# Ledger of designs, part 234: VHH binders against q9p7j3

Target 1, 174 residues: q9p7j3
Amino acid sequence: MILPLFPETQVHVFVYENVSNCAAIHEQLISQNPIYDYAFLDAATILYKKQVYSAIIRALEDRRDEQMKTKTIHSEVILSLSPKTEISSAFRQFSMTKKSKNIVVVKIDSKLTEEEEFERLDKLVEGNRVEFSDEELQKLIDFKVLKKNYKLDPSTLENPLASILSSIALRGYS
Short names: E, the ipSAE of ESMFold2; O, the ipSAE of OpenDDE; V2, 0.75 times the mean of E and O plus 0.25 times the DockQ between their complexes.

## First folded at step 18 (VHH)

Design hb1 (framework vhh_6qgx_2; at its last look DockQ between E and O 0.91; V2 from the best seeds 0.85)
Fold by OpenDDE, look of step 18:
Structure hb1 (fold): chain B 174 residues (1-174), chain A 124 residues (1-124)
Amino acid sequence: as target 1 above (174 residues)
Amino acid sequence: QVQLVESGGGLVQAGGSLRLSCAASGRTFKGYAMGWFRRAPGKEREFVATISWRGSATFYTDSVKGRFTISRDHAKNTVSLQMNSLRPEDTAVYYCAAEPGYAIYNTASEYDYWGQGTRVTVSA
């Protein structure tokens, strides 16, 4: 898809459940295998589509402004999900781990159609693709982790989306 | 308590310019995207422009590209819309809006806060 704020950049987002090879994928990421040039997120930490898209937009804006804190646009997406400025914290909070079961995969600067990208990614991920929707994300979320990551309290839980999105935008500003 | 207040509307001849301003009060909109919408007589409200919290990313509806410029002043907690080369079809009530995070879909339903609007009339 194309984000209006960044019309020159094509973005694809995929969701997989019951992934059996997260450990293997993780090893490839550690080794910086270029075939795995994606942002691999733990689905347990993602509740809304807008959460993911906001992180993507934040990362793209960082890149445009030459203010990325990480080395790659995909790592910047992971950082952008976090309200914290520490890269290591962001990765611990949101990145796929060896123990992850469900994942959200983000591709930025794709030259392929969504279907073509899916065919490529499907060779890397051993799991079931599900729709990228709030409904499906809600089935995969760990609310305890979500609350911890964004420090949600009873007052913010009334509108967790607003709180999350503001946190993403405000990282490093407060 | 939270309020967005638009100003700058008025009557202008085709080809003229106006600068709309929206001032936020009651709260800051830190971490909020700001946008402008408009409603022409007999038409539905439509998206005009949006600007990110940081202010470096903007998006415009096609009909205003090259003519309108959205900007924001964090110190004053305001968002502005510079409208140049105005056309009769730009006649509308213009609304300021704010939403948490970033504008993604540019739909009115995304925006949580709205002003009362300021009327812009462009005569032929």
Scores: ipSAE 0.874, ipTM 0.929, lowest interface PAE 0.6, mean pLDDT 95
Fold by ESMFold2, look of step 18:
Structure hb1 (fold): chain B 174 residues (1-174), chain A 124 residues (1-124)
Amino acid sequence: as target 1 above (174 residues)
Amino acid sequence: QVQLVESGGGLVQAGGSLRLSCAASGRTFKGYAMGWFRRAPGKEREFVATISWRGSATFYTDSVKGRFTISRDHAKNTVSLQMNSLRPEDTAVYYCAAEPGYAIYNTASEYDYWGQGTRVTVSA
């Protein structure tokens, strides 16, 4: 996929359910194995496609402006999902953990087609790929986690999309 | 109460320039992208340009690239469209709009707030 705001950057997003090897993946991420150079997100924190795309765009905007706070574009996506600036908190709240069951995986600056990237990723993730769609994401979300991560109260829970999206764009600009 | 009000439209000769302005009142559109759409006579609104909350990420429809420049001013709570090298095909009512977060798909259905429009007529 090419996002209009960043037309030279190819992005792929994959969703896996029932992942059995998150602990192994987590070890590879800690070791900074370049084969695992993706953003691995806990799907329990993601309700909308736009949530992921907005975090990607925010990370790319920060990279263009030389304002990234983390070392890689993929770690910057994880930070960008958060309404707050604290890096450690963003990773605790949004990253895949050893206990995660379902994940969203982001590749930025891909030189591969979606099928080629999937072939690589599928060798790393033991789980079932589902479509990256709002329909599939809503099956995997934990609304209690979503409410906590974005501090949604009853009035915003009925219409959370605008609150979530503006929080991503506004992070650090209060 | 929330309003977006466009100004700066008018009649201009082909090759000329106009600067449109959109003043927001009732809120600052904190964390919102702003954009311009236009509607030519007898047609549906079409996307023209968008700008991120910070003002650093922009996107333009192909027909206006290099001729139009979108900008925003948070202190004045305004977004502007500088239109240079105008062509008769640019004749339309121009609308200012706001969308939460970043503009991703650049379609009118994604925008929550709209102005009433300002008419631009480009004559030969």
Scores: ipSAE 0.779, ipTM 0.897, lowest interface PAE 0.8, mean pLDDT 92
ESMFold2 (binder alone), look of step 18: mean pLDDT 81; pTM 0.843

Design hb10 (framework vhh_6qgx_2; at its last look DockQ between E and O 0.78; V2 from the best seeds 0.70)
Fold by ESMFold2, look of step 18:
Structure hb10 (fold): chain B 174 residues (1-174), chain A 124 residues (1-124)
Amino acid sequence: as target 1 above (174 residues)
Amino acid sequence: QVQLVESGGGLVQAGGSLRLSCAASGRTFKGYAMAWFRRAPGKEREFVATISWRGSSTFYTDSVKGRFTISRDHAKNTVSLQMNSLRPEDTAVYYCAAEPGYAIYDTASEYDYWGQGTRVTVSA
């Protein structure tokens, strides 16, 4: 996908359900294996496509402006999902863990088509690809986790999109 | 309640300049992207420009690049569109719009809040 605000940056987002090897992937991420240079997110924390794209845009904005707080653009996406500035809490709240079952995987600065990137990623992830869509994401979300991560109250839980998107844009400026 | 009110439209000769302003009310625009769209006679609304909440990221449709500049002022809660080197094809009603977070797409359906519009007429 090409985002209007960053028209020269190719981004791919993949969703996998029923992933059996999150523990193995997690070990590779801790070891900083460059083959795994993606953002691996726990799908239990993601309700909307716009949530992911907003975090990507925020990370790209901070990279361009030399305001990144983490080492890679992919780790910056993980931070950018959080309404808070604390790096370690953002990773605990949004990153894939050893126990994750469903994941969202982001590739920024891809030089490959979506299908070519998928072929590479599919060798790393043992699970079933599903469409990156609000319909599929809603099947994988944990609303208790979402509520906690974005401090949503009953008045916003019916349609929380605006609150979540504003939180991502406001991080550090509230 | 969030309201957007545009001003600064008018009649101008080709090659001239205008500055449009959009005044916003309500704190719900904290964390919102702002955009300008326009509707020419007989056409649908088309995207013109967007600016991120912090003002650091902008995007322009190709037909206005280099001629139009979007900016925002948080103290005044306004967004502006400086329109230079105006052409007759820039004749349209210009609308201010807002959406929460970042402008992910360049389509009118993604924007939640709209002003009433201000008319710009560029004579040959």
Scores: ipSAE 0.632, ipTM 0.834, lowest interface PAE 1.5, mean pLDDT 90
Fold by OpenDDE, look of step 18:
Structure hb10 (fold): chain B 174 residues (1-174), chain A 124 residues (1-124)
Amino acid sequence: as target 1 above (174 residues)
Amino acid sequence: QVQLVESGGGLVQAGGSLRLSCAASGRTFKGYAMAWFRRAPGKEREFVATISWRGSSTFYTDSVKGRFTISRDHAKNTVSLQMNSLRPEDTAVYYCAAEPGYAIYDTASEYDYWGQGTRVTVSA
């Protein structure tokens, strides 16, 4: 997938449910295995495609503008999901954990087609790939976690998408 | 009570320039991407340009690239469209639009807020 704002950057997003080896993946991430050069997100924290795309675009913009707060573009995607400025908080809020069951995987700067990237990633993730759609994401979301991560209240729950996206955009901007 | 108000439209000769402005009232659009759309007589509304909330990323429809420039002023809560080298085919009602976040699109349905529009007429 090509983003209009970043035509030179290819992005792929995958969703896996019932992943059995999240703990193993997590260990590889901790070890900074370059084969696992992705953003691994806990699907329980993701409700909308736009949420993910917003984080990706912000991360790419940060990189372009030389304003990244993290070391890698993928870690910046994770940070960009958070309304908080603390990197550690962002990771706790949104990154895959060893206890995760469902994940969203983001690849930035892919040199492969979506299918090729899937084949590569499928060797790393032991789970069932599902469509990257709001319909599938809403089946995997934990609303308690979502509400907590974005401090959603009855007023903002009327339009959670707008609230989430605004929170993402306004991180670090009072 | 949120309102986007466009201004700057008018009649101009081919090759001329106009600067459109969109001002938000009733609320700020912090954290919102802004865009311009246009609807020519007898045609459907089409995307013209969009700008990220930060203001450092822009995207244009091909027909206006190199001629139009979208910009925003955070302090004034406005977005502008500088239109140079105008052509008769640029004749349209121009609309300002806003959507939350960084995920900016060229599809009208993705924008939550719209202005009333300002008419631009380019004579041959």
Scores: ipSAE 0.711, ipTM 0.860, lowest interface PAE 0.9, mean pLDDT 93
ESMFold2 (binder alone), look of step 18: mean pLDDT 82; pTM 0.847

Design hb11 (framework vhh_6qgx_2; at its last look DockQ between E and O 0.82; V2 from the best seeds 0.00; counts 0 for: pae E 2.9 > 2)
Fold by ESMFold2, look of step 18:
Parts: structure tokens; sequence; C-alpha cells
Structure hb11 (fold): chain B 174 residues (1-174), chain A 124 residues (1-124)
């Protein structure tokens, strides 16, 4: 994907459904295993490709400007999805948990092609890869979770994209 | 109903400067990135420049880098394009656009709101 603001930063995003080993992945993330240096998101919280890319861009801006609040660029993506400034809330709401069934996985600063990165990731995730597309994401979303995470007005639920994206841009500035 | 209104277009000699302005009315575009696009006669509309909500991140198409500067003023809810060292090839209708969040793509399909455009003509 070409991100105009950061055109030299290689980013890959993968989506898996029916993941059977989220508990094992979670243990590896807690132990800070460098092989698992990705952002693992719960797909129940992600409705749009633009939602993920906006969080990525915000994280990259904050890294460039020395304004990151978390230890890694991948953890910063998780924070950047949140309308709230509290780090623990962002992780609780958006990160993959031991109970997650579908996930979105982000790699920033990849030195690999998408195919090469997929090959590595596929050895770590026991699930079925699906396309990173709005169509597939809409099958995996939990709208109750989405409404709660972004405090969506019932009247905006028909097309909540602008509300969600502006929340990502406005965190800390509203 | 038009939410974005461009101004500052006109006729200018090659090598000259022009400042375009885009005012938003009835909407503040809080949390939106802003952009300029242009359409030369007989051509598709093409990306010129974009600026993030925070104003700290900008991106320009290669042909205008170093000559054009995009900026924004939150108090006035405006975005501007300072155009220096103008060339006849810069002749076009210039459009202001807005999209929520960050400028993820530099394609016109990503932008939700558009002005009606302001004409810039650069004489040889």
Amino acid sequence: as target 1 above (174 residues)
Amino acid sequence: QVQLVESGGGLVQAGGSLRLSCAASGRTFKGYAMAWFRRAPGKEREFVATISWRGSSTFYTDSVKGRFTISRDHAKNTVSLQMNSLRPEDTAVYYCAAEPGYAIYNTESEYDYWGQGTRVTVSA
C-alpha cells in the first residue's frame, strides 16, 4: 500500500478468520518474542481498511515527531485506533485477546515483500487468511463493540466511517 | 449545496506567483485532511498537495515540489495553496477537497467534499 505521507515505509496488513491459537500468540506477545513483532488486532473492532491505515499514519507521524506514547510502532498503532488517550483502554478495546477468533495483523517497516511476510506470519497464526478488504472486514465486525469503542450515535451507524476516522485524527486534540 | 469555496484564481504571467484560498462554510471539517487537485483542459483531475489535520504533515506531487506550499488556518477554517514560479503547464481549474482522518491515498476517490474550482491561467 502507498501511503502518501510515508511513501518509503513498507506496510503489510493481513486478516485471518477462525484463528485457533490466539492464546498462544498472546503469550508470545507478553513475553516480547521478537518473532511476533506485529500489531495483532481483534477483527471484531475493525470495520474499514481506512480505519487501520489511519491508525498506521498517526503512529508514524508520532514516531517521526518523537511523540510516541508506547514502546513500539506496533503498540502505537493499537493506541492510535482509540478515541481515548489512555493506553490501557486502547489495548483492552482493540488488541487481540486470548478469546479472539478473528484478527487483523499489521507489520510496519517490513523488509519483505507481502508474499514473504505472509509466509512468515502464516507459520505463526493457525487460521484462514482472507483478503484485507472492507467486504471481508464487514463479515468479521461486531457492531456492538464498534458502537461502544467509538461511542457511535445510532443515527450515524448507517455509515460511521467519517466519525471513526476523525476520532483517530482528533485523539488528544478534541 | 457547496461546502468548500475556492478563491484567488486568475491570469498570471509565467514565473509569477498566486495564492489560492479555500474557505469552508457550514462545516469546520474537524479531524479532516485537506487537499488541492487540478484539472487541465482535456485531462483527468490530478492530485497536487495534501495537508494533515494537524498541519504538520504535507505531501506534494513531484511536478510542484519546491514551488507550491499548502497550509491551513484552523481559526479561519481555511486551506491555502501558495503557488510560486508558475509555468504554463500549471494552467488548470484548481479544486479544494476534504477527507476525514489522514491522507491515506492521493487519489480523488478518497475525498468526500469538493469545491467547484477556481481557474488559474498561466501565460507564457
Scores: ipSAE 0.418, ipTM 0.731, lowest interface PAE 2.9, mean pLDDT 88
Fold by OpenDDE, look of step 18:
Structure hb11 (fold): chain B 174 residues (1-174), chain A 124 residues (1-124)
Amino acid sequence: as target 1 above (174 residues)
Amino acid sequence: QVQLVESGGGLVQAGGSLRLSCAASGRTFKGYAMAWFRRAPGKEREFVATISWRGSSTFYTDSVKGRFTISRDHAKNTVSLQMNSLRPEDTAVYYCAAEPGYAIYNTESEYDYWGQGTRVTVSA
């Protein structure tokens, strides 16, 4: 996918359910294996496609403007999901853990087609690929976690999407 | 009460320039992307330009690239559209719009807030 705001950057997003090897993937991430150069997100924390794309755009803006807070664009995507400025908090809130069951995987700066990238990633993830859609994400979300991560209250729960997206954009600027 | 109010429209000759402005009231639209749309006579409303909340990212429809410039003033809570080298086909009612986060699809349905529009007429 090409985002209009960043036409030179190809982005791919994949969703996996019932992943059996999250612990193994997590170990590879800790060891900084370059084969695992993706953003691995816990699907329990993601409710909307626009949530993910907003985080991606925020990260890309940060990179372009030389304002990245993390070392890699993929880690910046994880940070960008959070309304908090603390990197550790963002990772705890949104990053895949060894106990995760469902994940969202983001690739930035891909040189491959979506299908080619999928084939590559499918070798790393032992789970079932599902459609990247709001419908599928809604099946995987933990609303308690979502409410906690974005401090959603009765007033913001009327329009959680707006609250989430604006908070992503406002991180560090409020 | 949230309101977007456009201004700056009018009659101009082909090749001329106009500067549209959109002022937000009732809220600051912090963390919101802003955009301009337009509806020509007998046509559907179409996307023109968008700008991120930060103001550092912009996107334009192909027909206005190089001629139109969208900008944002956070202090004044406004978004502007500088229109140069205007053409008769630019004749339309121009609408200001706002959506939370960033522009992703640039579809009309993505934008939660809309102005009443300002009319731009470009004569041949």
Scores: ipSAE 0.896, ipTM 0.940, lowest interface PAE 0.5, mean pLDDT 95
ESMFold2 (binder alone), look of step 18: mean pLDDT 82; pTM 0.853

Design hb12 (framework vhh_6qgx_2; at its last look DockQ between E and O 0.90; V2 from the best seeds 0.84)
Fold by OpenDDE, look of step 18:
Structure hb12 (fold): chain B 174 residues (1-174), chain A 124 residues (1-124)
Amino acid sequence: as target 1 above (174 residues)
Amino acid sequence: QVQLVESGGGLVQAGGSLRLSCAASGRTFKGYAMAWFRRAPGKEREFVATISWRGSSTFYTDSVKGRFTISRDHAKNTVSLQMNSLRPEDTAVYYCAAEPGYAIYNTPSEYDYWGQGTRVTVSA
C-alpha cells in the first residue's frame, strides 16, 4: 500500500491469528535478527486499520523530520501507537509478546510486492493469515486492553476511533 | 459547538490568485488533520489538499499540484489554501474539513467536521 502523505514509501500490513511461535519470534526480535525486520504488534491492542496506518504515518513523519525517538522505523511504529512518550510503555502496550496469539505485522520500505513479502513473512510466522480489515481486527481485540492503553472513558467511547487517532497524533504534545 | 468557517472566496480571472482561510471555533482540533475539498457545478465533491496536524506533511490532488499550497496556523487555529494560477476548472465551492489523526484516505466520508463552504469562480 502507498500512503498519500508518503508516496515513495511502500507499506505492507499482515494479520495472523492462532500463531503458535510468538515466543520464538520474540526471541529473534530480542536478538535483533535482521530477517525479522518488521513491527510485530499484538492484535489484542489493535481495533482499526486507521489506528495502524496512523501510527505508520506518525513514524514516517517523525523519520522525515528527524524526530524519531527509537532506532528503527518499525520500533517507531510501535511507539507511535501509544499516547505515552515512554518507549518501554509503548512496547509493553502494543508489541507482540511471547504470550500473544494473534499479531499484526507491519513492513515499511518494502521493495517487494505484497505477495512476495507475505511469502517471506510466512516462513517466519506459524499461524493463519487473515484479512487486514476492521472486521477481522474486531474479532481479535481485547477491549479491556484497548480501553486501558488509550484511557478510554464513557465520553470517548462514543467515538473511540477519534480518540485513538488523536491520541496517536498528540503524543508528546501539549 | 464546533464550527469550521471558510472565507476568501470570490470572482477572479484565469491566472489570478486567491487565498482561502478556514477558522475553527468551539475546539482546537488538536491532533486533527485538516483538508480542503471542492464541489464544482454538476460534479461530486472532490479532494483538493490535506495537511497533517503537525503541519509538516501535505498531499495534493494532481490537478492542483504546483499551484495550490495548504498551510496551517496552530496559534490561530486556522488552515489556509493559497491558490495560484487559477483556471476555470477550479471553479467550485471550497470546503474545509477536519479528521482525527492523519489523512489516510481522501474520501469525504472520512472527515468528521465540515465548513459551509466558500465559492470560488474563475472566469476565462
Scores: ipSAE 0.870, ipTM 0.928, lowest interface PAE 0.6, mean pLDDT 95
Fold by ESMFold2, look of step 18:
Structure hb12 (fold): chain B 174 residues (1-174), chain A 124 residues (1-124)
Amino acid sequence: as target 1 above (174 residues)
Amino acid sequence: QVQLVESGGGLVQAGGSLRLSCAASGRTFKGYAMAWFRRAPGKEREFVATISWRGSSTFYTDSVKGRFTISRDHAKNTVSLQMNSLRPEDTAVYYCAAEPGYAIYNTPSEYDYWGQGTRVTVSA
């Protein structure tokens, strides 16, 4: 996918369910293995495609403007999902953990087609790929986690998408 | 009551300039992207330009690049479209729109808030 705001940047997003090797993936991420240079998100925290795309755009905006807070563009996506500025909280809330079962995987600056990128990623992830769609994401979300992460209450639950997306764009503003 | 109100439309000769303005009332659209769309006679609305909340990320449809400039002013709660080197094919009703977060697809269905439109007519 090419995002119009960043027309020179190829992005791919994949969703896997029933992943059996999150602990192994997590160890590779800690080791900074360059083969694993993706953003690995816990799917329990993601309800909307636009949630992921908005975080990607925020990360790219911050990279262009030399305002990144983390070491890689992929770690910046994880931070950008958060309404808060604290890096460690963002990773605890949104990143894949050793105990995750379903994941969303983001590749930014891909030089490959979606199918080629999938072939590489599929060697790393032991799970079942599903479509990156709002329909599939809603099957994997934990609504209690979503509400907690974005502090949704009755007043924001009438339009939770708007609250979530505006929070991503507003992080760091007053 | 939330409203987006466009102004600045009118009749102009080809090669001329117009500045459209969109004023928001009832809310400030914090954390929202703003956009301009247009509808030419007999056509559907088409994307013209978008600007991020921070004002630093913009995107333009190819036919207006280099001629149109989108900007926003948080203090005045406005979005503007400076249109230079106007052509007869720019004749349309121009609409401003708002969507939370970032504009992703540049389609009318992406935007939940719309103004009433302002008519721009560019004569040969």
Scores: ipSAE 0.762, ipTM 0.887, lowest interface PAE 0.9, mean pLDDT 91
ESMFold2 (binder alone), look of step 18: mean pLDDT 82; pTM 0.844

Design hb13 (framework vhh_6qgx_2; at its last look DockQ between E and O 0.88; V2 from the best seeds 0.82)
Fold by ESMFold2, look of step 18:
Structure hb13 (fold): chain B 174 residues (1-174), chain A 124 residues (1-124)
Amino acid sequence: as target 1 above (174 residues)
Amino acid sequence: QVQLVESGGGLVQAGGSLRLSCAASGRTFKGYAMAWFRRAPGKEREFVATISWRGSSTFYTDSVKGRFTISRDHAKNTVSLQMNSLRPEDTAVYYCAAEPGYAIYNVASEYDYWGQGTRVTVSA
């Protein structure tokens, strides 16, 4: 996928359900294995495609503007999902953990077609790929977690998408 | 309550310039992307340009690149479209639009807020 605001940057997003090897993937991320250079998100925290794309755009803006707060573009995506600036909280709230069951995986600056990137990723993730769509994401979300992460109160529950997207864009500016 | 009001439309000769302005009022356009769309006679609304909340990221449809410039003034709470080297095919009603976060797909159905439009007519 090419995002209009960053037309030179190829991005791929994949969703897996019923992942059995999150602990093994987590070990590889800690070891900084370059084969695992992706953002691994807990799908329980993701309700909308736009949520992920907005975090990607925010991370790319901050990279271009030399305003990144984390060491890699993929870790910057994780931070960019958060309404707050605290890095450790963002990772705790949004990253895949060893206990995660469903994940969203982001690749930025891909040199591969979507099919080629999927082929590589599918060798690393032991789970069932599903479509990256709002329909599939709704099946995997934990609404309690979503409400907590974005502080969705009764006034924001009428349009949670707008509140979430504004939070991502406003991080550090409100 | 959020309101968008366009101004600056009119009749100009081909090769001329116009500056469109969109005044925004309300307490929530912080964190919103702003865009211009246009509707030519007998056609669907088409995307023209977008600008991010911070004003640092812009995107233009190919037919206006190099001729149109979108800009944003947070102090005045306005978005502008400077339109240079106008052509008869730029004739349309121009609409200001807003959506929360970033403009990802740049299609009309994704925008929550719209102005009434301002007419631009470019004569041959």
Scores: ipSAE 0.750, ipTM 0.882, lowest interface PAE 1.0, mean pLDDT 91
Fold by OpenDDE, look of step 18:
Structure hb13 (fold): chain B 174 residues (1-174), chain A 124 residues (1-124)
Amino acid sequence: as target 1 above (174 residues)
Amino acid sequence: QVQLVESGGGLVQAGGSLRLSCAASGRTFKGYAMAWFRRAPGKEREFVATISWRGSSTFYTDSVKGRFTISRDHAKNTVSLQMNSLRPEDTAVYYCAAEPGYAIYNVASEYDYWGQGTRVTVSA
């Protein structure tokens, strides 16, 4: 997919449920295996497509403006999901863990078609691919985690999307 | 209570310029993307331009690229649309809109707040 704000950058997002090898994937990430050059997110923390795309856009904007806080664009996506400035907090909040069951995988700067990228990724992830949609994401979300990550309260829960997106945008700002 | 108010519209000859402004009141739009839409007579509302909250990213519909410039002033809580080389087909009511986060989809339904619009008429 092409984002209007970044027409030169191709982005792919995939959702996997019932992933059996998250621990193995996690080890590869720790080892910084270049084959795993993706942002691996815990699906339990993602409720909306726009949440993911917003993080992607912010990360891309940070890169363009030379304001990245992390070393890679994919790590910046993870950071960009968080309302907190601490990288470690962002990763704890949103990144896939060895105990994750469902994941969202983001690829930035892809040179491949979505199908081709899927074929590559499918070799790395042992799980069932599902549609990247709000409908599927809401089946995988942990609302307790979501509320905690974005400090949602009764007032913001009336429109959680707006609150989440604003939080993403305002990270590091007063 | 929240309000977006457009200004700057008017009658102008083809080739002329106008600068539209949108002022937010009742709330700030920190963390919001801002956009301009327009509705020509007998046509549907269409996207014109958007600007990220940071203000460093912009996107334009093809027909206005190179002629229109969207900008925002965080301090004044305003967004502007500089329109140069205006054409008769630019005649429309121009609306300011706000969306939380970043502009992902350039469709009207994605924007939560709207102004009343300001009329721009470009004569041949």
Scores: ipSAE 0.842, ipTM 0.916, lowest interface PAE 0.7, mean pLDDT 95
ESMFold2 (binder alone), look of step 18: mean pLDDT 83; pTM 0.853

